# Designs tried in a protein design chat: miniprotein binders against Mucin-6 (MUC6). Part 91

Target 1, 185 residues: Mucin-6 (MUC6), of Homo sapiens (Human) (q6w4x9r395to579)
Amino acid sequence: GHCSLEGGSFVTTFDARPYRFHGTCTYILLQSPQLPEDGALMAVYDKSGVSHSETSLVAVVYLSRQDKIVISQDEVVTNNGEAKWLPYKTRNITVFRQTSTHLQMATSFGLELVVQLRPIFQAYVTVGPQFRGQTRGLCGNFNGDTTDDFTTSMGIAEGTASLFVDSWRAGNCPAALERETDPCS
Below, E stands for the ipSAE of ESMFold2; O stands for the ipSAE of OpenDDE; V2 stands for 0.75 times the mean of E and O plus 0.25 times the DockQ between their complexes.

## First folded at step 16 (miniprotein)

Design pn4 (from vn4 with R6K E10D)
Fold by ESMFold2-Fast, scan of step 16:
Structure pn4 (fold): chain B 185 residues (1-185), chain A 83 residues (1-83)
Amino acid sequence: as target 1 above (185 residues)
Amino acid sequence: SDIEEKLERDIEMLEKRLEELEERAKKGGISEDVKKLIEEARELVERAKEALEEGDLFTAAVLLIRAWLKLRRAARRLAEEEE
C-alpha cells in the first residue's frame, strides 16, 4: 500500500482516498501492531507562505521505544535528539540519500518512507501486505474500502476530514474556538 | 526512567539554546516572524515541561520535537537577516 503527503497539505490514504486539511500540529500518520516496540509514524505541519496552502509538512517522525528519528525539511536527520550523517544505520532501520533531492528510510519490518526535500517537502509511505487491515492514522486503515478511511482515534467512521484529522493530533495542540462570532455583532 | 532522563536533558539543552536566541533578540532589529517563532518555541517548551511533570512522556517528546523545529527556523531566519 501507498500513502502520500504532497503539495504542502494534501494526503492520499492507502486505499487511495484523497483529502486536504489545514493544521499546525504533529499528527499520527500510521500506527500498527506490525510496527515493533510500539512504533508510530508521524507528520509535523506548520504555517507556510505557499499560495495553495496555509500549512505545510515540515518534518516526518518515526517514534518507538528505541528510536526517535526526525527527518526535517531543513535536511537535518536526528535520532534521539542527535544529528546523524547519512547513511545512518541501526539494526532494523537505514536512512540514506536516494537522490540529490530525496531521502529514504528503509526498514526490516515492511515500512518504507521516501521524503522529497526539494522543491517542496513531501513524503511517500509504502507498507507491505502484512499491514493490510492493520493500520490506523491519517493514512487510513488499508482495508480496500474508502468509506471508512476517516476512522478516528476513537474508532468512529466520519464523513468529513476535519474531525478525522483532529482526532489524530499528538502533543496537546491548542483547541479551536468554540464558536465564531456573528460578523454583524 | 531512562526516557524521562533523556527528556529532561533535551529540555535543558533546548532551554540553553532558546535563552541564547532570546538574548540576541533583545538587542533589537529582528523581524516579527523571528520574534513569533521564538515565542512559539518557548510556549512549546513550557508545555513539554508540564507534560513531563504529569508523567506524559509521549506528549513531552512530541512537543520538544516541535520546539526544536521552531528554534532552528528562528535561528536560520535570524542568521539570514544579519547577513
Scores: ipSAE 0.569, ipTM 0.820, lowest interface PAE 1.6, mean pLDDT 82

Design pn5 (from vn4 with W68Y A75R)
Fold by ESMFold2-Fast, scan of step 16:
Structure pn5 (fold): chain B 185 residues (1-185), chain A 83 residues (1-83)
Amino acid sequence: as target 1 above (185 residues)
Amino acid sequence: SDIEERLEREIEMLEKRLEELEERAKKGGISEDVKKLIEEARELVERAKEALEEGDLFTAAVLLIRAYLKLRRARRRLAEEEE
């Protein structure tokens, strides 16, 4: 399966359902029992500050009880807020520079991430067949059926992206801080 | 726990960096964009402390990551404005 985060705020799920949103928060991209140590892949979206795009992907985060990896356009940050050195290797994860404009995070558990740094920050998530039907988050449920790709964190299948996306917000985004039309509850 | 101790250390580090930027802001001469980023980072750090006090370690970690990114962006924009 392949999920992509492109063009600032466009997402294509593992079952190939495309959608767009304009939220500013941290969102769960992928959560699965196949990820070790309660791992989760997340995306951070923020105001871009450019005239043609109000929100854009700022960072991709892999967080578990064992690993913390934050990949942004200008740096890779690991545990304790240190890094900017590659290749970075843990027991099950290696982050390395694939080209001058692309980073790759390879894992031993069937997850692979490729990040385009320039000209636009974009991410491409690949998961092995063991993840089929066992994923949750913005990348969808990877069950081969696009009609339930907008399954919320409460387990409800929505027909539109808005409630789906809002349900996968992580970190209690403050209404006052995020300046959302509808508060982050 | 190890995770809780790590989060406490991250909060201390971010608070130190944030106080440094807030002191610079008090001297004036910085843009509204940079001021807003500093304010947003402060709010995220305070909410992370609340989450940690409630025992919600995952939420605290997520909020601290966002605070770090806001501070990083504030420092970069400030450097660009002062070059």
Scores: ipSAE 0.639, ipTM 0.846, lowest interface PAE 1.2, mean pLDDT 80

Design pn6 (from vn4 with W68L R72W)
Fold by ESMFold2-Fast, scan of step 16:
Structure pn6 (fold): chain B 185 residues (1-185), chain A 83 residues (1-83)
Amino acid sequence: as target 1 above (185 residues)
Amino acid sequence: SDIEERLEREIEMLEKRLEELEERAKKGGISEDVKKLIEEARELVERAKEALEEGDLFTAAVLLIRALLKLWRAARRLAEEEE
């Protein structure tokens, strides 16, 4: 399955459901029993430099009991707060530069992350078949049914993105802003 | 625990960097954007210390990520301003 974080604040889930949101928080992208050492993939969003009313992806994080790998829009890679030279390898994870504009995090447990650094910071998450029906977070549940892709952290399927996104906040931040657009055009 | 020790070391590292930036800010000639980033980083570090003291390791780890990003952004903008 493939999940994408693009264009600042657009997300496409593993089941190909697109949505967008506004928020300035750390959000859980992916939790799964398939991730070792209580691992989770997270995304950090903050105010955009282009518009103060817009928010954009500023970092992607893999957090487990062993590692806290942060890949930032400023092209800094850290683990447990320490800057790392690429390629950087742990027992199960390798972070390396694919091109001058792309970094990749490869793992031994079926998770792959590619980040585009320029011109806009974006992220692409790939998971193997062992994750099917076993994912939670902003990337959805990967069960082949888009109607429950907005399943909150409490297990409730929502019809709109706002409560879904807010349920996946980490670190006690303000609620995500969902703007109503008038579709009567 | 190993996780607690790691978080304590991260806090120490971030506090050292933060203190350096705060001392530079006291000398003046720094933009309001940079001052705000430094202040936000300080607040996040203090909240992380509180979470760690309460045994909430996950919240402490997450808050330190945001603190780190604010510090890196502040340092980068400072370097640009001094150019």
Scores: ipSAE 0.565, ipTM 0.827, lowest interface PAE 1.5, mean pLDDT 83

Design pn7 (from vn4 with R72I R76K)
Fold by ESMFold2-Fast, scan of step 16:
Structure pn7 (fold): chain B 185 residues (1-185), chain A 83 residues (1-83)
Amino acid sequence: as target 1 above (185 residues)
Amino acid sequence: SDIEERLEREIEMLEKRLEELEERAKKGGISEDVKKLIEEARELVERAKEALEEGDLFTAAVLLIRAWLKLIRAAKRLAEEEE
């Protein structure tokens, strides 16, 4: 399955449902029992340009009990807060420069991430067939049915993207930008 | 735990780098954008320390990611302004 984060704020789920949102938080992109050591793929969104209501993808993160790999729009890759030179290898994960504008994170457990650095920061997630029907997060449930792609962290299928996205916030950050005016309180 | 020890070391590393940026900011004239990034990074580090003290390792880890992103951007912009 393929999931994409494009154009700053557009997402297409594993079941090919497109949606858009505005947010200034870290969001769970993919959780699955198929990911080792309680692994999760996450996306960080923040304010973009002059417009207060515009937000864009600024980093993609793989977090597990062993690793906290951050790939940022500023072309910095860290693991557990330490900057890494590419290619960077761990026992199950390799991060390397695929092209002058693209980084790739390859894994031994059926997850692949490609990040476009230029001209716009974008991410492309590929999962193997073992993930079918076993994913949750912004990329949807990968069950072949787009009507339940907006299943929240509470297991409720929503008709709109906003409640779905807000349910996958991580790290005690405010709800979508349009609903929050004081992120410091 | 290993995770708690790693997060504590990461906070120490972040605080050291953030203190260096804050000191450079005080001594030179810097843009409002850089000041805001440094302030946002400091706030995220303090919130991460609170989460860690409460035993919320996941929240601490996530907050530190955002702190790192703010710090990296502040450092790059500050270096550009000094050229």
Scores: ipSAE 0.705, ipTM 0.873, lowest interface PAE 0.9, mean pLDDT 84

Design pn8 (from vn4 with R72L R76E)
Fold by ESMFold2-Fast, scan of step 16:
Structure pn8 (fold): chain B 185 residues (1-185), chain A 83 residues (1-83)
Amino acid sequence: as target 1 above (185 residues)
Amino acid sequence: SDIEERLEREIEMLEKRLEELEERAKKGGISEDVKKLIEEARELVERAKEALEEGDLFTAAVLLIRAWLKLLRAAERLAEEEE
């Protein structure tokens, strides 16, 4: 399965459902029992562009009991708060420069992350077939049915992307400014 | 715990770096954007300290990631403005 974070604020789920959201927070992108050591993949969004109302991806994070790997748009890679030179290898994870404009995080457990650094910071998540029906987060549930891709952290299928996205906020962030995102609601 | 000790060390390091940035900022001529980034990073560190005291290690870790990213951007912007 493939999930993508593109164009600053667009997401396409593992079941190929596209959506866009606004918000400046850390969001859970992928949680699964297939990830070791209570691992989770997360995305950090912040203000960008000439318009301060735009939100864009600024970092991708892999957090587990062993590792806190942060890959930033500024080409800085850290683990547990310490900057690392590439290629960086742990027992199960390798981060390396795939091309002049792309970094890759390869794992032994069926998760692969590719980040495009230029011209726009974007992320591409690939998971093996063992993850089918066993994912949760912004990338959806990977069950082959797009109608329940907006399943919240409480297990409720929502009709709108905003409630879905807000349910996957991590770190007690302020809620998105809803009045700017629903002029016709 | 090992994780708690690691987060406590990270908080101490971020607080030192924030203080250094604020001292540089007091020399004047910095933009409102840089001031806002420094203020936001400080707030995130304080929130992380609260989460850690409550035993919420996951929230503390996430808040520290955001604080570090704000700090990195503030330092970068400040260096550019001082040229």
Scores: ipSAE 0.413, ipTM 0.757, lowest interface PAE 2.1, mean pLDDT 81

Design pn9 (from vn4 with M13W R17E)
Fold by ESMFold2-Fast, scan of step 16:
Structure pn9 (fold): chain B 185 residues (1-185), chain A 83 residues (1-83)
Amino acid sequence: as target 1 above (185 residues)
Amino acid sequence: SDIEERLEREIEWLEKELEELEERAKKGGISEDVKKLIEEARELVERAKEALEEGDLFTAAVLLIRAWLKLRRAARRLAEEEE
């Protein structure tokens, strides 16, 4: 399955449900029992540009009991707060430059992340078939049914993106103010 | 290593980096955007310390990531403005 974070604030879930949000927080993209050591994939959104009129993706994070890998829009990769030269390898994770504009994080447990650095910071998440029906977070539940893709952290299926997105905030951020159908005028 | 010990070391490092950035900013001639980023980074470090004291390691880790990102952006913009 594929989940994408594009155009600053657009998300397409593993079941291909598109939505948009605006917020400034760290959000859980993917949690699953298939991720080792209580692993979670997360996205950091912050204000874009000088005006701060909208938000955009600024970093993608893989956090587990062993690793805190941060891939930032300024092309720095850290693990547990220390900057790393690429290619960077751990027991189960390799981060490397796939092209002049793309980084890839490959894992031994069926998760792959490709990050576009330029011209716009964007992320693409691929999970293997073992993740089917076993994911939660902003990328959805990967069960083949789009009607419950907005399932909150409390297990409630919402009709709009706002409560869904807010439920997946990490790190005690303020609630996002957003509308699923709002093109952000 | 112990997660708590690792987070404590990250906090110490970030505090040292942030103190250096705050000292550079005292020389003046910086924009309100840079001042805001420095203040936001400081607030996130303090909140991370509180989360760690409460034993909320996940929240502490997440807050430190955001603190680091804001500190880096502040440092980059400060360097540009000092030119």
Scores: ipSAE 0.537, ipTM 0.817, lowest interface PAE 1.5, mean pLDDT 83

## First folded at step 17 (miniprotein)

Design hb3 (from pb4 with A65V L69K; at its last look DockQ between E and O 0.91; V2 from the best seeds 0.82)
Fold by OpenDDE base, look of step 17:
Structure hb3 (fold): chain B 185 residues (1-185), chain A 112 residues (1-112)
Amino acid sequence: as target 1 above (185 residues)
Amino acid sequence: DIREAVKKLLEEARKLIEEAKKAGDEEAVWLLEIAVRLLEEALKTGDPERISYALLFLSMALITVAEKKGDPKAVELLEKAQELLRKALEENNPELILEAIKLIKEAAELLG
């Protein structure tokens, strides 16, 4: 399964459903029992301009009971608040620079993350087949059905992205705004 | 010259993967396989920068192996190699990459 966060406000789920939203919060991208130590992948969005529609991805966070790994748009990588030199590794996670513009987080449990730093901060999430039907969050449920990707944290299928996205907020933030647009346009 | 040196180092890395498999060191296998992939991808273009990043990762992977085996000499060599590689990236100096490769190779031989 491949999930992408592109163009500042575009998301494509594991089931290849594209949608767009504008928000300035931290959102859960991926939760799964397949992630050890109650792991979760999160995305941090912030204002990139003066208007409410000017929002962008500014960081990706992997949070577990043992680690809080943050990859930010300024190329700083931290774990539990401490800056780490790359390449960096824990027991089952490693973060390293792949190219001048790309960082990668690799894991031994089937989660891969590629972060493009320039010209736009973008993220690409890949999960192994063992995650099929067992994922939750903005990246969807990876079950091959796009029609149920907008399932909220409470298990309710929504017809719009805004309510879906809001349900996956990791904190108390303003409501997200939805715009129907083709992320490839 | 760098390309040829990396190819030789790749062979050593592959041998170490096999040894790690025999030893049941799953972490070493996992890290070394990533290193090999990175080096292989870097060799496709021959970009010194990408090669340097790949070598940095290989060095980290080998440090992990060296620490488990209790070989401080290998660790020292690999840490020095990482220093050279970071300097190489900053200065765009291919000679430093070659020096780093020599150190990594020496360390790999100690671990084999």
Scores: ipSAE 0.882, ipTM 0.949, lowest interface PAE 0.5, mean pLDDT 95
Fold by ESMFold2, look of step 17:
Structure hb3 (fold): chain B 185 residues (1-185), chain A 112 residues (1-112)
Amino acid sequence: as target 1 above (185 residues)
Amino acid sequence: DIREAVKKLLEEARKLIEEAKKAGDEEAVWLLEIAVRLLEEALKTGDPERISYALLFLSMALITVAEKKGDPKAVELLEKAQELLRKALEENNPELILEAIKLIKEAAELLG
């Protein structure tokens, strides 16, 4: 299973359903009982252009009861707020560079994350087959059916990306917009 | 030649994986298998930058083994190798990569 965050605003789910949104928030990208210690993967989006609705990915966060790992363009920061020399490891997670522009997080529990740091911050999430049918969040439910990939945090399948994305906000932030339209423009 | 030195180091790393499996050291197996894959991928490209990052990872994996075995000399060699590799990346200097490989190989022999 693959989920991608590309081009600043585009998402492709584990079931290959593409969508885009514009928001300035931290969103739950992936939750699953397969992640130890109530782990979750989150995506952070912020303003990227002159329009207040233009946004892009600025960080990816892995958070559990045991670990907090924040990956942004310039640094990797862990539990105590200190930047870490790479390669970095815990017992079941390691973060390392492939090149000056690409970084990888590998785990012993079937989650893999590849981050392109430059020229555009992009992220690629891979999960093993044990995650099938057991995921929630912006990457979808990984059940092989794209018609219910927009399942909200309340368990309701939506037909529109913006309502789905808003349900996965992990903080106080403005509502996501699927697109901007202005009949006067 | 960096390519040949990496191939010889891969042979040693694979031996250490088998020893870690026999010892039931799941963490060492996991880290060393990642290191071998990274080196194999880097070798296909021949890119000194990818080779340096893969060797940094291998060094970290071997430090984990050395600490469990209580071998401070192996740790010292591997930490020096990491310093050389970081410098090689900053200076784009392949001779520093070769020096680091020699230190990593010496440490791997102490651990094997």
Scores: ipSAE 0.686, ipTM 0.889, lowest interface PAE 1.1, mean pLDDT 86
ESMFold2 (binder alone), look of step 17: mean pLDDT 85; pTM 0.846

Design hb4 (from pb2 with A65V L69K; at its last look DockQ between E and O 0.97; V2 from the best seeds 0.83)
Fold by OpenDDE base, look of step 17:
Structure hb4 (fold): chain B 185 residues (1-185), chain A 112 residues (1-112)
Amino acid sequence: as target 1 above (185 residues)
Amino acid sequence: DIREEVKKLLEAARKLIEEAKKAGDEEAVWLLEIAVRLLEEALKTGDPERISYALLFLSMALITVAEKKGDPKAVELLEKAQELLRKALEENNPELIKEAIKLILEAAELLG
């Protein structure tokens, strides 16, 4: 399964459903029992301009009971608040620079993350087949059905992206705004 | 010339993967396989920068192996290699990459 966060406000789920939203919060991208130690992948969005529609991805966070790994748009990588030199590794996670513009987080449990730093901060999430039907969050449920990707944290299927996205907020933030647009445009 | 030396490292790394498999060191296998992939991708273009990043990762992977085996000399060599590689990236100096490769090869021999 491949999930992408592109263009500042575009998301494509594991089931290849594209949508767009504008928000300035931290959102859960991926939760799964397949992630050890209550692991979760999160995305941090912030204002990139003066208007409400000017929002962008500014960081990706992997959070577990043992680690809080943050990859930010300024190329700083931290774990539990401490800056780490790359390449960096824990017991089952490694973060390294692949190219001048790409960082990668690799894991031994089937989660891969590629972060493009320039010209736009973008993220690409890949999960192994063992995650099929067992994922939750903005990346969807990876079950091959796009029609149920907008399932909220409470298990309710929503018809709009805004309510879906809001349900996966990691904190108290303003409500997300939905705009229907082609993510490829 | 760098490409040829990297190929030597690839062979050494592949050998170490096999040894790690025999030893049941899953972490070493996992890290070294990533290193091999990075090196292979870097060799496709021959880009010194990508090669340097791949070598940095390989060095980290080998340090992990060296620490488990209790070989402080290998660790020292690999840490020095990482220093050279970071400097190489900053200065765009291919000679430093060559020096780093020599150290990594030496360390790999100690670990093999």
Scores: ipSAE 0.877, ipTM 0.947, lowest interface PAE 0.5, mean pLDDT 95
Fold by ESMFold2, look of step 17:
Structure hb4 (fold): chain B 185 residues (1-185), chain A 112 residues (1-112)
Amino acid sequence: as target 1 above (185 residues)
Amino acid sequence: DIREEVKKLLEAARKLIEEAKKAGDEEAVWLLEIAVRLLEEALKTGDPERISYALLFLSMALITVAEKKGDPKAVELLEKAQELLRKALEENNPELIKEAIKLILEAAELLG
């Protein structure tokens, strides 16, 4: 299964359903019982400077009881708040540079993340077949059916991306539907 | 030519993978298999920066093995190799890559 975060605001789910959104928040990208230690993969979006309402991907975070690995567009990797030189490993996770523009996080539990740092910060999530039907979050449920990929954190299938995305917020932040009261040109 | 030295290193790494499999060292197998794949891919490009990143990873994987085997000389060689590789990347100096490969090969021989 593949899920992608491209062009700053576009997402394609594990079941190949595309959508876009804008919001200034951390969102749950992937949760699954296949991730050890209550692991979750999260995506951080922030204002892009194109307009007051435009946002783009600025970091990807892997969070578990043991680790909080942050890969940010400033090319700094941290675990539990400490900056790490690459290549970096824990027992079951390694983060390393493939090229000057691409980082990879590889795991022993079937999750792989590739991050393009330049020219645009993008992320590509790959999960093994054991995740089939066992994922939740912005990457969808990986059940082979695009019609229910917009399933909210309450288990409700929505017809629009905005309600779905808002349900997966992981921080105290404005809803994705909120807009600036007086946007500038 | 760096290509022949990298091929020697790949052969050494593949032998260490087989040893790790027989010993049931799943972490070593996992890291070394990643390292071999990265280095093989880097060779296809011929890009010295990509080769350097792959060698940095291989060095980390071998340090993990060396620490488990209690071989501080191998660790020392591999840490020196990583220092050279980081300098090669910072200064765009591929001659330092050749020296790092020699140190990594020496360490791999100690571990095999």
Scores: ipSAE 0.697, ipTM 0.891, lowest interface PAE 1.1, mean pLDDT 87
ESMFold2 (binder alone), look of step 17: mean pLDDT 87; pTM 0.874

Design hb6 (from pb9 with E83Y; at its last look DockQ between E and O 0.91; V2 from the best seeds 0.82)
Fold by OpenDDE base, look of step 17:
Structure hb6 (fold): chain B 185 residues (1-185), chain A 112 residues (1-112)
Amino acid sequence: as target 1 above (185 residues)
Amino acid sequence: DIREEVKKLLEEARKLIEEAKKAGDEEAVWLLEIAVRLLEEALKTGDPERISYALLFLSMALITVAEKKGDPKAVELLEKAQYLLRKALEENNPELIKEAIKLIKEAAELLG
């Protein structure tokens, strides 16, 4: 399964459903029993301009009982608040630079993350086949059905992205906005 | 020729993977396989920067092996290699890459 966060506010689920939202919060991208130690992948969005429609991805966070790995747009990588030199590894996670513009987080448990730093901070999530039907969050449920991707954290299917996205907020933040803007922006 | 030397390291890394498999060192296998992929990708273009990143990762992987085997000399060589590679990236100096490769090769020989 492949999930992408592109263009600042665009998401494509594991089931290849595209949608857009504008929010300035931390959201759960991926949660699964297949992730060890209650692991979860999260995305941090912030304002990139003066209008409410000007939002962008600014960091990706992997959080477990053991680690809190943050990859930020300024290329700083931290674990539990401490800056780490790349390449960096834990017991089952490694973060390293692939190219001048790409970082990667690789795991031994079937989760891969590629982060493009420039010109737009973007993220690409890949999970193994063992994750089929066992994922939840903004990346969807990876079951081959796009129609149920907007399932909230409470298990309710939503028809709009905004309510779906809001349900996966990791903290108290403003409500997400679903605005139709130029997808090329 | 950096590319030729990297190819040699690539072969050594593959051998070490096989040894790690026999030893049941799953972590070493996991890390070295990533290193191999990075090196292979870097060799496609021959980009010194990508090569440096791949070698940094290889060095980290080999440090992991060296620590498990209790070889502080190998660790020292590899840490120095990492230093040189970082400097190579900062200065865009291919000569430092060559020097780093020598150290990595020496370390790999100790671990083989």
Scores: ipSAE 0.881, ipTM 0.949, lowest interface PAE 0.5, mean pLDDT 95
Fold by ESMFold2, look of step 17:
Structure hb6 (fold): chain B 185 residues (1-185), chain A 112 residues (1-112)
Amino acid sequence: as target 1 above (185 residues)
Amino acid sequence: DIREEVKKLLEEARKLIEEAKKAGDEEAVWLLEIAVRLLEEALKTGDPERISYALLFLSMALITVAEKKGDPKAVELLEKAQYLLRKALEENNPELIKEAIKLIKEAAELLG
């Protein structure tokens, strides 16, 4: 299964359902019982453009009881707030450079993350087959059916990306704003 | 020159993977298999930058093995190799890559 965060604001779920959203918040990309130590993968979005309502991906975070690994667009990698030289490892997670523009986080539990740092900060999430039907969050539920990929944190299937995305906020953030007006255009 | 030496390291890494499998050392197998993949990809390109990143990873994987075997000489060689590889990346200096490869080979011999 593949989930991608591209072009600053576009998401494609594990079941290949594309959508776009804007919001200034941290969102849950992936939760699963297959991730050890209550692990979760999260995405951080912030304002990006000329329009006040446009946002884009600025960081990806892997959080568990043991680790808080942050990979940010400023190209700094931290674990639990400490900057790390790459390659870096814990017992079951390693983060390393593939090239000057691409990082990889590999794990022994079936999660892989590839981050393109330049020219645009993008992220590519890969999970092994053991995750099928056992994921939740912005990357969807990985059940082979795109019609229920917009399932909220309360278990309600929504017809719009906005309601779905807002339900996966991690923390106190405003609801997504309409992106219909750009006074500079 | 560098490519031939990297191919020799790749063969040694594969040998160490088989030894780690026999010993039941799942962490070493996991890290060394990543290192082999990175070296193979780097060889396809011939890019000194990708070779340096792959060698940095291999050195970290070998340090993990050396610490489990209690071989501080191998750790010392590999830490020096990592320093040289980071310097090679900063300076775009392939001669430092050659020096790092010699140290990695010496460490791999101690571990094999």
Scores: ipSAE 0.691, ipTM 0.886, lowest interface PAE 1.1, mean pLDDT 87
ESMFold2 (binder alone), look of step 17: mean pLDDT 86; pTM 0.859

